# VHH binders against F-box only protein 17 (Fbxo17): the designs that were tried, part 27

Target 1, 286 residues: F-box only protein 17 (Fbxo17), of Mus musculus (Mouse) (q9qzm8)
Amino acid sequence: MGARPSRRQMTEARRLALTKLPPELLVQVLSHVPPRALVTRCRPVCRAWRDLVDGPSIWLLQLARDRSAEGRALYALAQRCPADADADADADGNRHDEFPFCALARFCLRAPFGRNLIHNSCGEQGFRGWEVEHGGNGWAVEKNLTLVPGAPSQTCFVTSFEWCSKRQLVDLVKEGVWQELLDSGQIEICIADWWGARENCGCIYRLRVRLLDEYENEVVKFSASPNPVLQWTERSCRQVSHVFTNFGKGIRYVSFEQYGRDTRSWVGHYGALVTHSSVRVRIRLS
Key: E = the ipSAE of ESMFold2; O = the ipSAE of OpenDDE; V2 = 0.75 times the mean of E and O plus 0.25 times the DockQ between their complexes.

## First folded at step 8 (VHH; framework vhh_lunsekimig_d3)

Design z03 (from z01 with A96V; at its last look DockQ between E and O 0.85; V2 from the best seeds 0.77)
Fold by OpenDDE, look of step 8:
Structure z03 (fold): chain B 286 residues (1-286), chain A 120 residues (1-120)
Amino acid sequence: as target 1 above (286 residues)
Amino acid sequence: EVQLVESGGGVVQPGGSLRLSCAASGFTFDDYALYWYRQAAGIERELIASITSGGSTNYIDSVKGRFTISRDNSENTMYLQMNSLRAEDTGLYYCVAEVYEGDWTMRDYWGQGTLVTVSS
């Protein structure tokens, strides 16, 4: 009765068999492995596999599989991406990037297109991910008074009787949008925000979204300054949206800044409600 | 230094009219929204009228049709024309400017206020 090799031995034998494949064939095989599995399971196998996973070849093949118009456009841009461009190696060769992956690998792993790049957009995690300035009694997190369609959570940030402000700085490159892709002129940055007032108290709401370079200098900005919602007016949640197009080269960050206060100077949290903030990146089809 | 100076307050009979002025200095007047607040005795301040940098206006319901907010950017002055004044309009009226201070900070600057008394 021949001892059936243990599942571990079979996996090891299979791994060993794959290590004998020519690099070109191995790249083809590994390109069918999901991005996370490539990094967590394949990359640690051996140095040769690591090198392949760290290189652009596997990721280019993965991108090539998307036959959509967007996928084709992305693939075309990815082919122009120099393999070495992610060497934000400091002069001392220390790759400060948490992951020694190429830009394409990061893109595939983070999947930034269509993903909301704003963290904790509804306040479900308190103020995590936000820089906050408190006026009056400061910001609070509450349940939505009305259903906000499409929101991941039915919570909102609420301001007080003095100006409250909060900001999130989105690093587009960290989110997987490599610099050459940003600089291609084919990227659009879509921003949206939901805001409203309490029924019994009006509010003032302001939105400022700035695209910043690597030095955090403002390159372009969008500002929304809607009229105040006065007391006893419409309870409806309002949306502000904007699409940055043709914003030029050198963009690195999105500064998403929200401001709000009440109109009655009431103690507590009767100011503007803000929720379901979003920053999304998409490729524009030429 | 940002300064807002209200004027034009006084005593008026019911049904009368007043025109308030707010002279502004120390900031780029044209870039910012301006507001009129009022505070009646024993009541919290309330926003009664607003005007955006673009000239869009908004009013609280109680003053709609009676009050008109306007601005003259050439003179850095905001106005509140108050017609058909009522006893309930009595209070201290404040001019307010919202100012962005550059480091994602918004501040309100308040005038000292001008008293409007509507009394028979």
Scores: ipSAE 0.847, ipTM 0.954, lowest interface PAE 0.5, mean pLDDT 91
Fold by ESMFold2, look of step 8:
Structure z03 (fold): chain B 286 residues (1-286), chain A 120 residues (1-120)
Amino acid sequence: as target 1 above (286 residues)
Amino acid sequence: EVQLVESGGGVVQPGGSLRLSCAASGFTFDDYALYWYRQAAGIERELIASITSGGSTNYIDSVKGRFTISRDNSENTMYLQMNSLRAEDTGLYYCVAEVYEGDWTMRDYWGQGTLVTVSS
């Protein structure tokens, strides 16, 4: 006289069977679940699952699966990550918000390596994410007339007849690059920008990228100050790039600061064009 | 406060020469790019010459080979040597410095201008 369980009953029985696994096997099983699903679906199942998601073991196993030289180097550093490393904790370990996850979980959730940490890099979302100071007629957003290789959107920011300034402050620790990883001597911070001039009007472009400590004090900087574009022949845009290496301990932020204006004081948007701005982090092998 | 004072303008014959000077104060002169702008009657101001902190120069085509921008960091002074002057060079000449203001914004400071008149 057996009844056939419903699909809901079989799903519930499957959940109960997984919760009865020995902890060693449960860790292995959960380590194959994508990071967002671990946090949103696995963590609420029971106390044992919550404790595993909140601890380092599952996340270490996920990092270990990258068998490349870069993945092995990262894993070695992740094994030495302190249990109390949390970007939101103060010096005595107190949290500033409600998220209980360890530093490795944040790294896996944010996936910061190789990703462009600049939000809205081409102006495709207007000025969202940027702190902006308008000069003259201010910044505007336009479609690119010339293809910019690799850009996620073919749009750009354009400047006016007085200096237009904007910047984005990237919090590397909040993006998942925990402080001991930044301090390891094995991290490179790669920045790039694309800029150009409008035909029949020259421009001036400046870039300043500063690495800041946790108090936002400047520790290292890179500046690009190319000569003004005065000659009318240019049909393409230019790239500026730089790699910060060996920058020591204590870096937390990247301040990515862009500036432009025209050379002729023309009312309107005839100044420097900027787009496809990037900050990327990678591990250096030695 | 940031101050720029031009001198050296005047009246010259076509083919003549003038040397403009710009005395600067109130900022770290060595760190910044400097510019000469020209404004002829009835048109907008236009950048005609630039010099970087490291001494690299650039010129618009109409003055290239005739004008030379230079800087003397020990005297906090920028110069424009103007040779082979033409009637079209007549105008008000401004020196300009770009300076970082506050934490991350940028501003230009302008001199009052010095008048150059090229007339027969």
Scores: ipSAE 0.634, ipTM 0.852, lowest interface PAE 1.1, mean pLDDT 86
ESMFold2 (binder alone), look of step 8: mean pLDDT 82; pTM 0.809

Design z04 (from z01 with A96T; at its last look DockQ between E and O 0.86; V2 from the best seeds 0.76)
Fold by OpenDDE, look of step 8:
Structure z04 (fold): chain B 286 residues (1-286), chain A 120 residues (1-120)
Amino acid sequence: as target 1 above (286 residues)
Amino acid sequence: EVQLVESGGGVVQPGGSLRLSCAASGFTFDDYALYWYRQAAGIERELIASITSGGSTNYIDSVKGRFTISRDNSENTMYLQMNSLRAEDTGLYYCTAEVYEGDWTMRDYWGQGTLVTVSS
C-alpha cells in the first residue's frame, strides 16, 4: 500500500517542477496567478521567482488579459509609459516602499481604477485618515439624517458653530497609479462629496480639492462654494462633483479639503454634514 | 490685517428703512463670500443674508423681500438695505467674511457690529 504523498509533498514537488521551467514559460504560468497570490505565495518560493514577480513581465501579461476598452487603453499605456523601477528610490537608493515591486505590480495589487481612494469617507472609523481642525465644538460623527445613496456607511461628519475643516491627502502613486501613467494625459480624477444641513439649522459648506506635485505644491484646484443652506430650507443632501482632466504632468497628490459651519452659532454640532466623499481615478478612452 | 467695519445702524420706527454698510480691508475682497449676521438680545447670532463672490444672494425667510444684500467690489464695501423694518429686526448686525488661511483652514472675520433698533 504505497503511502500517498502528503498534500505538502505534492505541493512541494509541483513547486519544484515549476522551478525547472524556462523563465519565459514560467512568466506565462505565473501571469495566471492572482496578484496577491503572486506576492504572498509565489515570490517567496525562490530567488528566480522573486525576480520574475518583481519585474514587469508578469504584470504586463495580466494587464493584457483585460479586453475591455479601459483594459486595452491601460495596457497600451503600460507599454508606452513603463514604470521607472527607480522612481521611488531615495537619492541613497533606499526604496522606501514597503514592497520592492515594480509600479505595475503595485497597480495590479492596489487596483486603483474605480476604487474610492478616500479612506473613511463617511466617518465610520471616526476621524481616522483625516487631518482635522476643529472650530467651535469641533467635528463630530453622526448617523445620517437621510439615506445617502451608494454610501458605504450611513454616517456623516458634522461641523459646529465655527469653521471646521478636514483634509485627506491622497497619494496617487501609493494608491497604485504610477507617475508615468499620471503624466500620460489620459488619466482623469473624479471627485465627489455629499453635504447637507440639519432641518433646524442652516449651514455653510465649502469644498476644495487640490492636485499637488511631489513637493505638495498646488498645480490645479477645484473649489465649490455653494450658497448657504438657510434654516428651514431644503433638507436634501446635495452633491458636489468635479472631474480633473488634462491636469498636466507632475501630479502626485490629491488634497481633499472640506469646510463647514452652522448659520446659527449654536453650541454643539449643528453645522454642515459631509459624507461619502470620493476620489476616483479612471482612464480616458480616446 | 483683515478688518470689517459696520456702519449705518440706528433707531428707526416700524416700517422704516436703514442701509447698513460694511467696509472691508486686509484681504482680496472680490474672492470671498460675505455675510450679514444679526444677534438679538438673548438669542444666538444668526445668518440673515449672504452674497457670494459671484454676486449670488440668499436670505432667511423672515427678511426675504425686505432686505437686500449687495456688494461694491470697487469700494470693498458690502451693503444691507433694510426696508419695512419690524421690531423683530432689532439687534446687533455683524458683517463677516470667510477667508482661507494657511494651507487648509478657514476663518470668519467679524466686525464690531452696528446696532439696529426698531421701536415705535
Scores: ipSAE 0.835, ipTM 0.949, lowest interface PAE 0.5, mean pLDDT 91
Fold by ESMFold2, look of step 8:
Structure z04 (fold): chain B 286 residues (1-286), chain A 120 residues (1-120)
Amino acid sequence: as target 1 above (286 residues)
Amino acid sequence: EVQLVESGGGVVQPGGSLRLSCAASGFTFDDYALYWYRQAAGIERELIASITSGGSTNYIDSVKGRFTISRDNSENTMYLQMNSLRAEDTGLYYCTAEVYEGDWTMRDYWGQGTLVTVSS
């Protein structure tokens, strides 16, 4: 589902009339408002609207509208989401303003399913979002010589004559995939990467993707360790992919760790190229 | 501390054989891929043979069929058996290992090299 900005022009008269609706009708009306407008424009109207936006009912109605098999599976899990566990409240029950939203609201606002959770996946923003360790002459960013299918930018990261490492830590809970959903046994985490080298150059490429618990301890790992390529003769990069399923309870983070270098110790950036890295989450049907 | 020490280099006649050894310490040897590189005069080092932790091997074309990389995990030692040596095989031979350092970074460790000279 694409973005649905509010098409209604909320006038003061309409806003005042809506504040007098019974809660059951108001929930129905507000459930048609896009998530960001609910938070930014509807929540401040009055206490009754704030309470509805802070509660689960509006968000459950929005989730229920996806009648696909995936939407129905998600809705069943969403009905069991504990609202009280998401509140950042002190001992007196007071909510802190900076994070008042329940897990369902965060899911709707962040829209994590199907979206690439890796930021700056092609180096179009330099190294923003990546933790980087430079070897040799380090990582660099350059334009792709050939089209990488589906990439949001035709740029790549390139490595040097000593191991270059970089990683991105994806917080799935922060992205809106609440813990009970992750623990449900119905979530798949799909990862992919594209790698290669310059024509007539050799490279070594490694990928390690780890699923981590809340303490950042490794629980599940996928590794790709292809044999060194001694001379790159292809016109395009190769894809690696993996789907994590049945990974048990307690997963919170995805650590997406990439490594590359050359095979000839060439000064400069003649090592493995990496681009179009992805982490995507979806609900599994069974 | 990670250490790699090559040995077994020397002077041989064309058609001869040598066996290089790389003694490793300071890391869990079994877990990592290992490599032999060669550096001829005037050329940067090049990877000539690799062996995975599981024993899968890869070679550049010019040594395939003549060189054999192997590993003995009980001795923490990698080998390069070099047969049918040619003058073009002359150079410094380095062993190297890729090792995870810290939580998620990777580093190469290199030996100091052992010289192989193939001459009449």
Scores: ipSAE 0.612, ipTM 0.842, lowest interface PAE 1.1, mean pLDDT 86
ESMFold2 (binder alone), look of step 8: mean pLDDT 82; pTM 0.804

Design z05 (from z01 with S50T; at its last look DockQ between E and O 0.76; V2 from the best seeds 0.71)
Fold by OpenDDE, look of step 8:
Structure z05 (fold): chain B 286 residues (1-286), chain A 120 residues (1-120)
Amino acid sequence: as target 1 above (286 residues)
Amino acid sequence: EVQLVESGGGVVQPGGSLRLSCAASGFTFDDYALYWYRQAAGIERELIATITSGGSTNYIDSVKGRFTISRDNSENTMYLQMNSLRAEDTGLYYCAAEVYEGDWTMRDYWGQGTLVTVSS
């Protein structure tokens, strides 16, 4: 009765068999492995596999498999605008990146296109991920008074009787959009925000979104200054949206800045409600 | 330094009219929204009229049709024409400007206020 090799031995034998494949074939095989598994399971196998996973070849093949219009456009850009392997290396050659793999790998792993790059957009995690300045009694997090369509959580940030400000700085490169891709001129940055007033108190709401370079200098700015909602007027949640197009080269960050206060100077949190903020990146189809 | 100075307040009979002025200095007047607030005795300050940098105006319901906010950018002055004044309009009137400060900070600048008393 021949001892059936243990599942572990079979997996090890299979792994060993794959290590004997020519690099070109191995790249083809590994390109069918999901991005996370490539990094967590394949990369640690051996130095040769690590080097392949850290290189662009596997990831380019993965991008080539998306036959959508967006996928084709992205693949074309990835070929034309190769990620500089060294762009994140400090002058001392130390890659400060959490992951020693190429920008394409980061892109595939982080999947930034269409993903909301704003963290904690509804305040479900308090103020985590936000820089906050408190006026009056400061910001608070509350449940939405009305249903906000499409929101991941039915919570909102609420301002007070003095100007409250909060900001999130989105690092587009860290989110997986490599610099050459950003500089390609084919990327659009879509921003949106939901805001409203309480029934019994008006509010003033302001939105400022700035595209910043690597030095955090402002390159392009969008500002929304809607008319204040005065007391006993419309209760409806309102949306502000904007699409940055053709924003030039050198963009690194999105500074998403929200401002709000009440109109009645009431103690507490009767100011503008803000929620379901979003920063999304997409490729423009020519 | 940003300065706002209100003027034009006084005592008026019910049904009367007043014109308030707010002289502004120390900032680019044309770029900012301006506001009139009022504060009645024992009541918190309330926003009553707004004018955007583009000249769009908004009013609370109680002053609609009676009050008119306007601005003269050439004079860096905002106005509040108040007609058909009522006893309930009595209070200290403040002009305010919202100002973006260099970092992602918003602040209101206030005048000292001008007193409007509507009494028979």
Scores: ipSAE 0.800, ipTM 0.935, lowest interface PAE 0.5, mean pLDDT 90
Fold by ESMFold2, look of step 8:
Structure z05 (fold): chain B 286 residues (1-286), chain A 120 residues (1-120)
Amino acid sequence: as target 1 above (286 residues)
Amino acid sequence: EVQLVESGGGVVQPGGSLRLSCAASGFTFDDYALYWYRQAAGIERELIATITSGGSTNYIDSVKGRFTISRDNSENTMYLQMNSLRAEDTGLYYCAAEVYEGDWTMRDYWGQGTLVTVSS
């Protein structure tokens, strides 16, 4: 007739047993915890756990588990990542423990490879995340009646009778792609956009994507300037894409800049439609 | 200050020829696509010819083979050679340029228009 511990008591007992593990085993156990849980749940447990989460070892173990060619290439670069900032700030040098302290932790938390770094890519959140300059009757957001393959939302931005401009600035370092990784020569930056026009309308569409340095100076540029469309009779959208590679050292930002208007100065929103904009980063194997 | 000034319009008989010029200033001419638009009485402007910075051209069907757009980057001037003119070509002809303004915005600039009248 022994008393069984409550679920709270069982969880507490497991936590206490984990804190008694030799450090080598504790690192191994913690390396199996998802990055967000490491920062939010494991880090506050005690000083020893905080030191492990703030150091590189757990994160290197997580990266090492991806044994694909991409994972091994990343791991080799991660092994040379700068040591953790050992910011023991004497006299309370204003620490903000809410953010990760090392580049590897940020990479694991942000997971920048393979996801779209453009926010609000289809206008599903209005203009949130975009810097916008309205021409004519300005940009609008509408439901996209033409299916766009792979889009997270079937909405789009539409332009008017004078140039409408908008852009999003992606900070690759804040997204977790640390500077030495960007400078490695093994990073590709993949961009894409989808554009079209209203049925039976003409439009002009432009895309400019620039890779910028830390001071936001242009280093590399891709431009797409399709011939103006005098009448759009197709029930489809067109895709533009480009892969930046071999772009040298010092890149930090991607400036994704879109432009559209109509060909006939019609009042209203009869210009180019754009949607499903993307910036993705990956490691190059060859 | 971006400026576009058309010249060369006038009165011509059907079958005749006319050459329009568009002098540009206030921007790096070589970097941008340029356009000719036409506006007949009572209707909106329509794009009729384009030329890219690299010299590639495009035309609407009604002028293809009769009109030739060209550019002289050394003189910051775009041209429209109009041959085999028809009465339906009558209208105001505008040149236009798309220009990056500031860091990343884009703006249209327009000329004042030059009148072409094709009378029988």
Scores: ipSAE 0.577, ipTM 0.799, lowest interface PAE 1.2, mean pLDDT 85
ESMFold2 (binder alone), look of step 8: mean pLDDT 82; pTM 0.802

Design z06 (from z01 with T52N; at its last look DockQ between E and O 0.83; V2 from the best seeds 0.76)
Fold by OpenDDE, look of step 8:
Structure z06 (fold): chain B 286 residues (1-286), chain A 120 residues (1-120)
Amino acid sequence: as target 1 above (286 residues)
Amino acid sequence: EVQLVESGGGVVQPGGSLRLSCAASGFTFDDYALYWYRQAAGIERELIASINSGGSTNYIDSVKGRFTISRDNSENTMYLQMNSLRAEDTGLYYCAAEVYEGDWTMRDYWGQGTLVTVSS
C-alpha cells in the first residue's frame, strides 16, 4: 500500500517542478496567479521567482488580459510609459516603498482605477485618515439624517458654529498610479462630495481640492462655494463633483479639503454635514 | 490686517428704511463671499444675507423681499438695504467675510457691529 504523498509533499514537488521551467514559461504560468498570491506565495519561493515577480513582465501580461476598452488603453500606456524602477529610490538607492516590486505590481495589487481613494469617507472610523481643524465645538461624527445613496456607511461628519476644516492628502503613487501614468495626459481624477444642512439650522459648506506635485506645491485647484443653506430650507443632500482633466505632468497628491460651519452660531454641532467623499482615478478613452 | 467696519445703524420707526455699509480692508475683497449677520438680544447670531464673489445672493425668509445685499468691489464695501423694517429686525448687525488661509484653514472676520433699533 504505497503511502500517498502528503498534500504538503505534493505541493512542494509541484513547486519544485515549476522552478525548473524556463523563465519565459514561468512568467506565462505566474501571470495567471492573482496579484496578492504572486506577492505572498510565489515571491517567497526562491530568488528566481522573486526576481520575476519584482519585474514588469508578469504584470504586463496580467494587464494584457483585460480586454475591456479601459484595459486595452491601460495596457497601451503601460507599454509606452514604463514605470521607472528607480523613481522611488532615494538618492541613496534605498527604496522606501513598503514593497520592493515594480510600479506595475503596485498598480495591480492596489487596483486604483475606480476605487475610492478617500479613506473613511463617511466617518465610520471617526477621524482616522483625516487632518482636522476644529472650530467652535469642533467636528463630530453622526448618523445621516437622510439616506445618502451609494455611501459605504450612513454616517457623516458634522461641523460646529465656527469654521471646521478637514483634509485628506491622497498619494496617488502610493495608491498604485505610477508617475508616468499620471503624466501620460490620459488620466482623469474624479472628485465628489455630499453635503447638507440640518433642518433647524443652516450651514455654509466649502470644498477645495488641489492637485499637488511631489513637493506639495499646488498645480491645479478646484473650489466649490455653494450658497449657504439657510435655516428651514430643504433638507436635501447636495452633491459637488468635478473631474480634473489634462492637469499636466508632475501631479503626485490630491489634497481633499472640506470646510463647514453653521449659520446660527449655536453651541454644538449644527453646521454643515459632509459625507461620502470620493477621489477616483480613471483612464480617459480616446 | 483684515478689517471690517459696519456703519449705518440707528433708530427707525416700523416701516422705515436703513442702509448699512461694511467697509472692508486688508484682503482681496473681490475673491470672497460676504455676509450679514444679526444678533437680537438674548438670541444667537444668525446669518440673514449672503453674497458670493460672483454676486449671487441669498436671504433668510424673514427678510426676503425687504432686504437687499450688494457689494461694490471698487470701493471694497458691502451694503445691506433694509426696507419695511419691523420690530423683530432690531439687533446688532455684523458684517463678515470668509477668508481662506494658506494652509487649508477657513476663518471668519467680523466687524464690531452696528445697532439697528426698530421702535415706534
Scores: ipSAE 0.821, ipTM 0.942, lowest interface PAE 0.5, mean pLDDT 90
Fold by ESMFold2, look of step 8:
Structure z06 (fold): chain B 286 residues (1-286), chain A 120 residues (1-120)
Amino acid sequence: as target 1 above (286 residues)
Amino acid sequence: EVQLVESGGGVVQPGGSLRLSCAASGFTFDDYALYWYRQAAGIERELIASINSGGSTNYIDSVKGRFTISRDNSENTMYLQMNSLRAEDTGLYYCAAEVYEGDWTMRDYWGQGTLVTVSS
């Protein structure tokens, strides 16, 4: 009576036994495996499993399981606007330790719908993820004086006595929204930002959000240019938001550009406060 | 090259009126907000009036009802009509513009200032 097989050996035997299934059943079984496990554990098993994970069928079946109105609409779009297989052939330009995968796999792995695609949206990681141009005494990060609804951190960026600028460039395709889906006419890009002034000093706030093509040329723009908040007005935290829809073909990036300064030219950080910046993607249901 | 040039400052009696002009060049005038700032002796300059690209205006309380900011996009010129002037309106008046520079950064541009003196 020998030793029992290790847990690892039993897992390996189960994967090898599954290689005997007809392809139709194997696709069904694998479609229940979480996306990360498909790439890291199932793909290396054999050539047949690798080909299924690298192809669209498993991932399309995962999309079909979401029976909500949003999920059904996405599934229909994925069938009408399939990813171009050649569009992802340039994976060698990314980190060398990533496994290659099709556009549907990237969508399932990244899960871009509904989540905020802006990294470090409240400054909780300093300026990580942001391109920054400092004016005056520059940008700083501090804790919010007033609760900002729904913010993942109660921190903000604050500006100074000359224009401070910062930008984040969101690559929608790398976040999993494949080009043909973006081109479908059924995708909305929702942006929002929260801003305000210090109680004792007015501010000027600007937001520019540009949708860019693959060459980073501007195709669509939204600008918010609210009137200055004067030093003696009621302190408030304001939201700006916009939904890009019907933006045509060829969009790849969102350039989220925000700006602030004070109205009194005071040394220090008395300019506009910004926080809880967001870019979200959703499917149009109407 | 972005340039702003103020004119129209001078000496005026209390209760009088004065019209400042700001001639602009080097940027697409119609697209940008424009500002008047005032600097009294011994303090930092402060925003007193603004006009957005859409024509919406805003004023600090001390000038509201007395000063009117306007823009003439055909002449690339901004104005400040100052009525019912008071001694505390004395100071150096600057026009300013916010302009995108490069791809996504923003900078202030300022004029050299025009002096307004309100005295008996």
Scores: ipSAE 0.665, ipTM 0.875, lowest interface PAE 1.0, mean pLDDT 86
ESMFold2 (binder alone), look of step 8: mean pLDDT 82; pTM 0.798

